# Ledger of designs, part 31: miniprotein binders against Homoarginine-6-hydroxylase 2-ODD-C23.2 (2ODDC23.2)

Target 1, 357 residues: Homoarginine-6-hydroxylase 2-ODD-C23.2 (2ODDC23.2), of Arabidopsis thaliana (Mouse-ear cress) (q8h113)
Amino acid sequence: MVIYHRKVVFTYVRAKRFYHFLNIEMVTDFKSLLPVIDISPLLAKCDDFDMAEDAGVVEVVGKLDRACRDVGFFYVIGHGISDDLINKVKEMTHQFFELPYEEKLKIKITPTAGYRGYQRIGVNFTSGKQDMHEAIDCYREFKQGKHGDIGKVLEGPNQWPGNPQEYKDLMEKYIKLCTDLSRNILRGISLALGGSPYEFEGKMLRDPFWVMRIIGYPGVNQENVIGCGAHTDYGLLTLINQDDDKTALQVKNVDGDWIPAIPIPGSFICNIGDMLTILSNGVYQSTLHKVINNSPKYRVCVAFFYETNFEAEVEPLDIFKEKHPRKETSQVAKRVVYGQHLINKVLTTFANLVENS
Below, E stands for the ipSAE of ESMFold2; O stands for the ipSAE of OpenDDE; V2 stands for 0.75 times the mean of E and O plus 0.25 times the DockQ between their complexes.

## First folded at step 10 (miniprotein)

Design v4 (from v3 with A10M; at its last look DockQ between E and O 0.93; V2 from the best seeds 0.80)
Fold by OpenDDE base, look of step 10:
Structure v4 (fold): chain B 357 residues (1-357), chain A 114 residues (1-114)
Amino acid sequence: as target 1 above (357 residues)
Amino acid sequence: SPRLERLIEMARELLKEAKELLKNGDYEELIKMADWLLIDVKYLFFYARMLMEQGDLEAARRLLQLATELINLAQEIVDAALKLNPDSEEAKRLLEEVKKAIDRLEQLLEEIKN
């Protein structure tokens, strides 16, 4: 296993030297074990009434269908978010995590802050194992009382780093762009499932919640340090913006092998979540993934989670039940309230914080 | 079909919510509601066209009638938002989307007569 990682890293470092000279076309010849999807044809038609009939959209939809069936992870290019913005988000995230611990604690996650803010290294646990990362947890802001007693737990503003001062405004802009991008990708996925473009914009989905984790992975001198334990994402879509120089994300394929998600500069890694699995009547399964810290250098990753409405009672959409009938015995029929699940996860994570503090 | 009735019910619920927001909604709530109405209009147009292709012109007409109500209310909401913020580029964008929706509605209504 160890020998394969060195070969992949060596091939990537050689590729980076060629990236300065080689047009975008030759980057595609790196057999990314995950599909690379240019979604620009989908975005060009996302507001058109006849988008489903556009030949470019149909091609993207076919790529999305294959990716969601086979792997549940894909690279997104042609997404329309500037490379400068994507890179500035990572740069400022590095700058924050380089701050003294006392400065990071100014935005410490607390119950009174609605469980928003900075988590120190070793606070996060996945499947009973400690994760070697620090993070800033952000959630969609909402008016007090909007989500009743359940929502009270998460009430409050996001705690943005005050250094650099521009961090808040940059991240709010980034969140908006990620929200719009996620919506447009879901229009393609909706078509891929044989629905209208708008099946994921119905009553339970039209006011999407979002979660953002700004994650810092410390440098390690040991192999196979778990940065984030193996899990599936809960929501609809995840957009991952990661450092371009470190391979850390691992995706479990259908054969049970861990595939490294090698960073592609200017791309997002996109994956589907458990709620999309339910909504699709189990057609698209969320994929198990993990992060392995394998670099002596600090690594950042910004994960944007596009979710259902906070109060959504998620069940398979009727259109997808009709298009993709399953035998009733499939576990997919679990009605899940998103907000309640999120709160339970937050409270469980915090209880572990108090016990280990 | 049961699906068609559910679609109609959802759109009627949204119409009710939107009419309430016209009375007491702030600018952000109005903009959000206009966006939702326009999405539901696009949804109704997609299914109306599908029904037309299937030869169910009666069901298609019913969806286009409902789309007309949603478009009219979206216009009222956008106009209310523009009164609150005349220089809003977002409200101006939504107004252009309302115009496109009207044009598409007229096109579909002409197609369903032929």
Scores: ipSAE 0.724, ipTM 0.886, lowest interface PAE 0.7, mean pLDDT 88
Fold by ESMFold2, look of step 10:
Structure v4 (fold): chain B 357 residues (1-357), chain A 114 residues (1-114)
Amino acid sequence: as target 1 above (357 residues)
Amino acid sequence: SPRLERLIEMARELLKEAKELLKNGDYEELIKMADWLLIDVKYLFFYARMLMEQGDLEAARRLLQLATELINLAQEIVDAALKLNPDSEEAKRLLEEVKKAIDRLEQLLEEIKN
């Protein structure tokens, strides 16, 4: 269903010709449409003691439940983060990636930098296949010794570009806003699963780790260049801020078809990850997605990953085991240690980087 | 119930950590702890209301007593954060959250009498 001249029209894309002058891509096949969720009623009440009973919250929670049971991807609007900030993050990222290679290499990823920093085109791999992108890897900073020997590898400050000069301050503000937004969305998801709003803010979840990948996809003259191979995200929730005039992200729907995640200006694309699958006792399944580049234009994507606590030992939450008991054939990992997995991935990624440098 | 006892255990561990933090915690640690204490208060209020609706008033009272301890400690933590950073807008926001928690606690205690 497509409706003109309301916020619904603002959040849905209709036939290319009518909305092309607004620089918005239209969906012509309704079955390929990813859900668009206005979360402003959730955000307006997320600090209220009685948020679970608010009619606006109940409506948002219903939409989150359907999206997470179905495709596991949705657009978020009404999120309260300004268009100016969202766009400036992408604009400054474009400016950095346009710099000469010698300038970008000043923040090159190294073990002494805590495996944080710039990675050139061609050194990232997914399932053994080369990803055609460049990136900056950033992680939550933590005090030396906080996470024992396992976390020592990742100690150290992020390596922020010095050019553009305001980059660090902008990104630190952005990270705080994304962290708060993710937490509030997870309150809605907690309600959708039948718990209190706060089930994802317990002991092993209340001090979330985060990962940010700041990704540049070079323009291509060939078809179907793999920008990022098919994968699921590991954490709880991902917020994707990408260029709004290029479609490259594809998600796998419940029928097994790859559908495009058409950019909607001013929105985040949001998806659930593997840790949420475990915590929900398998009710919500993380979704395969990939980036296939067909554009001659350079494309920027800033991905924020909201994770568990670094030391979390992740298992299904008791409330969701009770609300959604497993069938005899259902299988969800009984217990996973987040920090061990993260470090293993970091070391594997760096080993591939060294081998292919 | 096991879920009730787990809630109580998590809240008591947070109280212990918060008391230790009051002695020499930095501003960022204090702000984070106050936020966690107030989230646990909301968690306890949610389940206390559920228990009251189910008629388990003794379990509800246990949760409200624990919430009282969390609220008092959250106020001390916020006051300590304000001493370290008197202009903190985040600490002022958290102090307002403490006031709202006190008002809600009074409502729930009155509701239990009925």
Scores: ipSAE 0.801, ipTM 0.924, lowest interface PAE 0.8, mean pLDDT 86
ESMFold2 (binder alone), look of step 10: mean pLDDT 88; pTM 0.893

Design v5 (from v3 with A10Q; at its last fold request DockQ between E and O 0.78; V2 from the best seeds 0.79)
Fold by ESMFold2, look of step 10:
Structure v5 (fold): chain B 357 residues (1-357), chain A 114 residues (1-114)
Amino acid sequence: as target 1 above (357 residues)
Amino acid sequence: SPRLERLIEQARELLKEAKELLKNGDYEELIKMADWLLIDVKYLFFYARMLMEQGDLEAARRLLQLATELINLAQEIVDAALKLNPDSEEAKRLLEEVKKAIDRLEQLLEEIKN
């Protein structure tokens, strides 16, 4: 009869399970899965000659470095773009996508429109799989002839919705603010990599091209509908302005787990792209992400892509090769031509659209 | 060093482009070029200061001499932009940045001297 011994063992096992349950639940319930970075100290000093020595800047730079080495995604707060503008961008986009299909077709993508404009649900594919979204494609406008024959297909103005009436003016203001914000974040990232603030403002980078995808994801009553298949972004930096109340964006972390990017009101989600991977000599790796819908609610996402110059032939920057030398057998691409890649994507997207229209 | 020489070469390429732009550039082109010249000035100041801390004063002087050329050309370009658009808030902002760059340049040149 060794009843006393069995009681002690049983109570110990119970206490350990209870402690484990509390640890897991508490961490999960009260913790952001992606870093949240207040960049206001960076922005306050980003025009100063001595910004690199400012204690507030140094602290933000450390957070950027950790985020870019780890997951490559982070929330940005303290960015100086008003909540009203961030929300109006999404509200007006909701209003446009709610219009009858025939109204949305008035700004459809055509070669004559420079491959700019509206794409219906179901014509976009990622890795051969249909994406369940609709979108408006916008690109930086440039003077006729600026980028030679390669750039000719993208010449012309963006096709902005006329309903709501203020759409174009609001979006052009928003794009300018996103361009300036991205540049300033990249000054912090340049410092994080061990360079000057200005390493991403040199010859191939100082006149950035940009892409904006204004995306609508229809509500679903099925589980795990693919809104956008897994991919990495091609450029340097992406700013994502998404609806606040439902999570659909998922990001692959360094452990190989898909984690949700839970919306934080008033923030941007910011991530690095393939060109930054090349420019950093592979120190920062662009991150796989996807959109999986499980909600009956319509979701808007406005993605701003900060790129290189259109004509850029991108290779690792010499300073980052020096600061972060790589082994001889590196798999990092040595050189890519941004404009050619962009045009190939544009033409492929349009060809798929025509085939499935 | 090879990286320093590449930095100098890229700044001189920008100087050449800026000189050509003064001949026939419109307001928007002039504003953009002035901004680029002033960013390169900040870039040169950053590395000049780094070289001064390392004791390489000759290399630092080369960068500051180049920065002087960029500042002078930025001034000319901002003046040209103001002639095209006298009410420009952006050109007025860039003029203030030129003034700040001149003050910083003088400070750094004094530090090199002793």
Scores: ipSAE 0.833, ipTM 0.936, lowest interface PAE 0.7, mean pLDDT 85
Fold by OpenDDE base, look of step 10:
Structure v5 (fold): chain B 357 residues (1-357), chain A 114 residues (1-114)
Amino acid sequence: as target 1 above (357 residues)
Amino acid sequence: SPRLERLIEQARELLKEAKELLKNGDYEELIKMADWLLIDVKYLFFYARMLMEQGDLEAARRLLQLATELINLAQEIVDAALKLNPDSEEAKRLLEEVKKAIDRLEQLLEEIKN
């Protein structure tokens, strides 16, 4: 226990040396804005019938409730995924993006590939502005016809890099672990909202779709280069695995200020999405965030998005309507079809690809 | 309550889907369905206990009866998955979760009698 605290303090002291221009006071206040949550007590009880009554679970639930109310972003530690795996995912992602452009194009995103694969730099747009990143877009694979005509656009296997050869197997293992972790965090969030642990595992949520973006941010010699424009995430929960040596993610606080989400080695950054906002009857609001490229070094980020069922018609859950009643006139009462939203987003991004190709 | 009736209806729908999958489901579909059934069992146990604490023993018994049907079907599905893949560690894990669910069911049924 004591040794882990020293390593976290030492990495924090190294991060302080790079932020010569940010007043030491802002860095101390920053720790107050993005809480670090050890979820290991929650994971230890995730399969137990009495998990809701466990004192360790209750403590984690209270931390999750505060984080989701106050900022919608938190660091997750004690998550049970090995540091070696987390680091290997980033290392292999660096190796892929270092490949010649011709090699990256072997897995080029296409409509015939179900919009899966590599996007070159400058193809992604957020709010009409070009994003300075490249990415591999991955989606949960499904049987042909499983999601009818809506799902047909995304049908196909993920296009994994063939170099390194172990990349596919590594990422499939990582996806499984991120899926299990996301489910267990949502059990804590469900308890925090005053439901059972299983409110996010009902009919419309029990076969969760997922999206993964493997993102590369090129090094820049200019200030304020937008790596990813300001947005909220659409889904339930996002798990961010990022390089430990570069701060680029910015989170908008309640005061409207942009706060830099400093990497913590061995942690995920976790945030809530718009669908969780709806399901919670607007109790937990998704938080606006962006990425600013501010390093001359290449940066990687793997974002795993844990989603609803593909066909889910998302509305506030009855239990959360009862626990947290709101006026019917709230925008949160709008029924949204997840799969249709995803397809519209994909098609819009692709239209921009064609116009800028 | 309207919420209780919705919960019962949702679990009955899953029972129907699971019974159909048991006829023609592949190994992965069977494993997934067993996991879903066991989650709904855990959900039913949570609300059964809450109803017991509220003194609504009749509603609690209805949930436990439904949980019994889900547990039995989960066992049949896991057994079918094990026939397809006898060395499946995931199917063996689910079988142990079924046993724990039976033990918890028996405990809750005894608590309702007292």
Scores: ipSAE 0.773, ipTM 0.908, lowest interface PAE 0.6, mean pLDDT 88
ESMFold2 (binder alone), look of step 10: mean pLDDT 89; pTM 0.899
ESMFold2, fold request of step 11: ipSAE 0.825, 0.827, 0.825; ipTM 0.935, 0.936, 0.935
ESMFold2 (binder alone), fold request of step 11: mean pLDDT 89, 89, 89; pTM 0.901, 0.904, 0.905
OpenDDE base, fold request of step 11: ipSAE 0.724, 0.735, 0.765; ipTM 0.887, 0.889, 0.903

Design v6 (from v3 with E53R Q107R; at its last look DockQ between E and O 0.88; V2 from the best seeds 0.80)
Fold by OpenDDE base, look of step 10:
Structure v6 (fold): chain B 357 residues (1-357), chain A 114 residues (1-114)
Amino acid sequence: as target 1 above (357 residues)
Amino acid sequence: SPRLERLIEAARELLKEAKELLKNGDYEELIKMADWLLIDVKYLFFYARMLMRQGDLEAARRLLQLATELINLAQEIVDAALKLNPDSEEAKRLLEEVKKAIDRLERLLEEIKN
């Protein structure tokens, strides 16, 4: 009798270790699909005049180059933003979306509010399909008339939730930290492209616009509910702060397969946008991604989009044309006005709102 | 090189914009301009050092001369910002960055003589 119990316990402990090892290996193999980059060596040297020659920076730059070439998405760790702040942003976002609909409507998005504020579920469309999310849309604030008639559409303050009262101050602090982080990551990317650290800080890029979407994805009891349709991001760099307990973001790899971007606690997911594709002379391609709601639990995601200057006429940077010459026939050579594109997107989304209201 | 001339022209344009802003800019505009000038200084230092390694000491000297003008104007702008807001931690930070830029300039100027 005693010999049978030892064999069963050994098989169960081996099976649990093997299942934990297989789950860790499968989770590590699935985590291996998007590179994890510790950028702390880059941040430690971000103010140094010789940062490009630092061995730690060179290692990070090599990782950024591979990530931007191979997949256009990566996890960022060692980013210097406190886990407490990152988590508090998500917690307060959950609290807002848990409010009664009448309370959320106090900050309703309107044209008179410069298209800033709360969008209800079913208002956002991607490629003609309804997205199953609600959001607060925020944009960099600017003085009236700063961006002429083009900018006038987006003029106004951000509409922050009034409950909790500290939400505004928290998010303004978070925006500042995300701005600084994005700038430093782009210094690494600039080096990876064979430029100076400062190629993305020239006249066209030195006063970066930003967009932030505070997104709530309702719980679903159905499979394959589209939370956000397949798209590329338009800007330079996106920083994604998401719930750690739900996998929803999907990234299309080079083979055309959808890879799940499994959350890593304390990390940002970072991706490159279409403007970085243009500026890099098409060396780094923006990657198609989508969100699938697959949890019965509510999920939040805060997406910070680091952009060009609002009035930037985006074309490939001369240094990257020289380093990475392309045939003139590439679609990447098209000059695009960022602010005009953003406004067209906002107005199109709002037109769809009016038609479906 | 054509790229070097474009870099010099862009920095000269920024110098003109900065000189105008020093006359009529508000605190936020001054702080922003000081940051932009210091970025262009860092950019000029990067390329000056590259040119020095290539043996093009004349082109490197031209960039360091231009960097000197940007640094001096950045200091004037930071001083103007501090007059408007003496307790500004951002203006104090930029003043320390100006000092670091001066120290780096002096080192590069010594390296180019040897």
Scores: ipSAE 0.721, ipTM 0.882, lowest interface PAE 0.7, mean pLDDT 88
Fold by ESMFold2, look of step 10:
Structure v6 (fold): chain B 357 residues (1-357), chain A 114 residues (1-114)
Amino acid sequence: as target 1 above (357 residues)
Amino acid sequence: SPRLERLIEAARELLKEAKELLKNGDYEELIKMADWLLIDVKYLFFYARMLMRQGDLEAARRLLQLATELINLAQEIVDAALKLNPDSEEAKRLLEEVKKAIDRLERLLEEIKN
């Protein structure tokens, strides 16, 4: 019943007698409207040949299925990524965004940098409305020519901050851990859909692209500032590492209500994207979400996006069409070329940055 | 079934790619290919066991024969990766996964006899 925050524990101890009579109401006030899933039983067995039959895995898979059928957002705990690394990622990001503007511009987004790098506050728009954030855009690096003419636009190394000086090495370690974690969660999701663990590790999915947005939200002195307008994520799975200070992320549930994603220390927020909707034959639906900032304090969010292979032509997987058939009139044949969509979004975003400079 | 035949076809395509990579691949490419081969082995083991439970032992044997080919090539690729980087902890881990796959294959082949 007790969340182990320093403030919560401290208050609880001093008011223990008073809280005894109100314990049910306090539990509901701290309860997330989104599921909290301990995935440690899944991770303990995710490389085992018989993982699908393990009782602990079966329990986690059931929780993943319910979460993905409902709101498509959940917290993961027991993920094995150290609190020290998670916090250092955010601390270094705070330090970078606190630098003078001219220092941040040294890694500014340009076409010659492969559209990787820093973008200033106020140049991003969602649905025609300004997003009040600054960011560093990062993408998986790949060898010249690997993705043909369309991928050429995005070729190049990421532009990592040189201050703090260990930023690049720490973030590359973090990205590898997030990639591995996402793959293992997707094994659970594959089982939840009724497949083998490996349905998301086939030919068009086993060499995943990734995107990372390192986002800073300036403090505000008014209510309901749009930090990031409502959208769905395009890929398979997103891992969100955000400051615990205040709730800013809002998620649209199946009833159409906006609900807050209250920070839970030690967890990632995890959500499904548009490609998973397509691959699952519509069983799991990606979820509208937005960031509404009410905090006077600067807030950092590091979002890791686990995607398909760059060149993937994405359509429902045959096994999920078979296990979860849809009516012919309800089935929408949707074949999407991931890399083309990404490049179109990158070029459109950059054109908007230039226009609004 | 058509899905089973597509799985077999995909695994044979990976075998061809792996054989070419063994000739000229760098360390990172070899490690990635070994991992992909071992994932396909797990794929094949999963469906072979499902077929055994359904009594389709002939289809299960076909998958296990293909898994044998993938395991052997994964071993060759891991050995090549260790030659390029003898201290690789990731290559050593993959070698252990190959050994586990061999042990699992032997158990599945024994189950089919009974």
Scores: ipSAE 0.819, ipTM 0.934, lowest interface PAE 0.8, mean pLDDT 86
ESMFold2 (binder alone), look of step 10: mean pLDDT 88; pTM 0.894

## First folded at step 11 (miniprotein)

Design w1 (from v3 with E97L; at its last look DockQ between E and O 0.78; V2 from the best seeds 0.76)
Fold by ESMFold2, look of step 11:
Structure w1 (fold): chain B 357 residues (1-357), chain A 114 residues (1-114)
Amino acid sequence: as target 1 above (357 residues)
Amino acid sequence: SPRLERLIEAARELLKEAKELLKNGDYEELIKMADWLLIDVKYLFFYARMLMEQGDLEAARRLLQLATELINLAQEIVDAALKLNPDSEEAKRLLELVKKAIDRLEQLLEEIKN
């Protein structure tokens, strides 16, 4: 497909420069690249009561539909978040992970800390295989008692690093911007599915929970070290802010091939999750992805997960059942309460951390 | 329509919550509620417009009446938020959106008469 829009031309120029920066040959086969989507019309029209009719929005919606039906991963540009902030998030994360283990362990995950905080290298497993990364787990904070007994274990403030000192303020600003960006992208996805812009902002979805994993991958001396085993994301939408000069993320396309998600400076990588698969009545399917580390350099990845409300009982939305009649695979009867699933995962993960520490 | 009835019920619940927050809500709670009310207004406008195109003007008018209630309460909540934080850029943005919502409501009500 050949696109003559000025934004597409800009994307080609940026991609060519980025591939040259990584000292790799220019990739000219569109089937080997993830889509790059300029979502600036969604931001420009976010408070326009007639945004669904805007020509620029309609064009972006078409690109989102194609990307979500195909690989379920795409780059986001035109998002309005400054390069300075995106880079500072990674820079401060590098500084924290470079501290001695004893300093990082001062904010370690404990039940008393609400299962928020630092995980040391090598204690996470995906599909029974060790993940060679370290991380800080952060969750949306909520008032004591708000989510009853289920939510009690996750109560408490996030444990932000004290070094660098500005870390908390930076990350809280970043989280707010990622939340707003995710909401705008989901409005485009809602339109792509044939609904109003606001189908993901109803009663059970308008007060989204969020998870943030701040991940560090140590440099490696050998090829193909597993940084994070193959998985799908659980929520609605994930925004990935990763180091610009290191390629490690791989995604499985519809043909079953693993393709690299080469970082594009100034962009986010965005993917859909399991809850969006359910909500869309199976029209969009979350995608297996993994992190394979071949770099001697330390790599950071800051993942923001946009979720449902904590109490959400997740099932296909009626409008999407009407627009996209139930498919054989979408008739899985299992209903999941998001908060219960999250807490079960948190407790299982912590138990595994203790066992493998 | 069962789907529209669920939307109406959710908006009615939000109105009730907003009235309680107006009594004793803090700045952050008020800002969040104003945003939610205005999102529901956008949602109601979208569906009212669809009903008008389908010729169901009575249903469309009922949605616009509900939107009027949400807009009025959003105005009160934004005003309360501005009293708590007069320099708030977010509250000023929401106040501008309320004004635009009023203008759009008037346009849609006039379109129904024609």
Scores: ipSAE 0.812, ipTM 0.930, lowest interface PAE 0.8, mean pLDDT 86
Fold by OpenDDE base, look of step 11:
Structure w1 (fold): chain B 357 residues (1-357), chain A 114 residues (1-114)
Amino acid sequence: as target 1 above (357 residues)
Amino acid sequence: SPRLERLIEAARELLKEAKELLKNGDYEELIKMADWLLIDVKYLFFYARMLMEQGDLEAARRLLQLATELINLAQEIVDAALKLNPDSEEAKRLLELVKKAIDRLEQLLEEIKN
């Protein structure tokens, strides 16, 4: 009787290893339905005064143009952020979400904290539907009164997990690197739109706001659980750092089909936001996306949102109006004040919290 | 062009802000302003080159003159930042960018004479 149990366990362990190998091999043969862009040529020229003339930059620009026109999502490789740092961010995020609920509540989101901190599961709503995730919401810190009465709602320090103690310093370093990366990607996008590399670095955009959501998706035993409802991102660019072992992000293509955004280890998923759509005179449309929880395992995702200046009154840039003229009948997206929109979104999310608490 | 005039106006506004910051700015503000000035220099050089290719040498010269003012102020700001923090790697990086900006300016000024 004892011999039969060892054979079954060995067959199951071999089958799991074979399925893991088949999943790795199938991940290699699944041509990512989203374009993969090596941006290293763009980064190599970021400090050069003639970067627009570089052949490597021109190639990257062509890839960015196609990606932004066709799908509004792409993988970024050659981004210069160490795999160790990217993985450590995810690891520490797992560690935080594994903490007892009472420990997570030490950094609970509150209005007095400027709507910064931990959101419990079921607090976030997208299009009136409850999202099955927990998160830490972070925003760029600013001096009191910097953004007047509008900014007052978001005033305060970020609430970082105190365990591990290094989490704050790690995330501040990560935010800086994501900021620099986003700037460089936007230089490529600016060229792709037929401007200078620096069209997104003018007065309206030179002091970019940022949002970061550190998101935890609980394991589910049911199919089609909505981790995050279908939406477009509001800002300029989003950089997504996600667990490599779970496909959850879905992107709606131009045909209206949902495409799975399969994780590529060491890559970011990058997407464009609604503000970039406006600034581009509607050349690059923000893409509807959602998250489906489809794994019994916990999944983490760190989303960094590179934004306009807080006070930015976003309208199509003159250069892009000239390069990409629209017919008068196309409703030019109304001028939007970024900070006001962000606050309205935060307050709406919080009102839903109070009603469901 | 109206766009060129708006560009010149924006750069002049930045020059004014930068001159004020040089009097009372802290290290972080100085570093940030130097970065902004150097971005505007890059922007001005891009459009100066485009105007040169179009044969509008007068407009190109106006942009290069404005770029010269921005470069000089960026240098002063970086020097002020280095006085506050002599070991600042960021200030040293910006100083090297100022040197590259001067070299590119000289190159463009030579091209516009020929």
Scores: ipSAE 0.692, ipTM 0.870, lowest interface PAE 0.7, mean pLDDT 88
ESMFold2 (binder alone), look of step 11: mean pLDDT 88; pTM 0.891

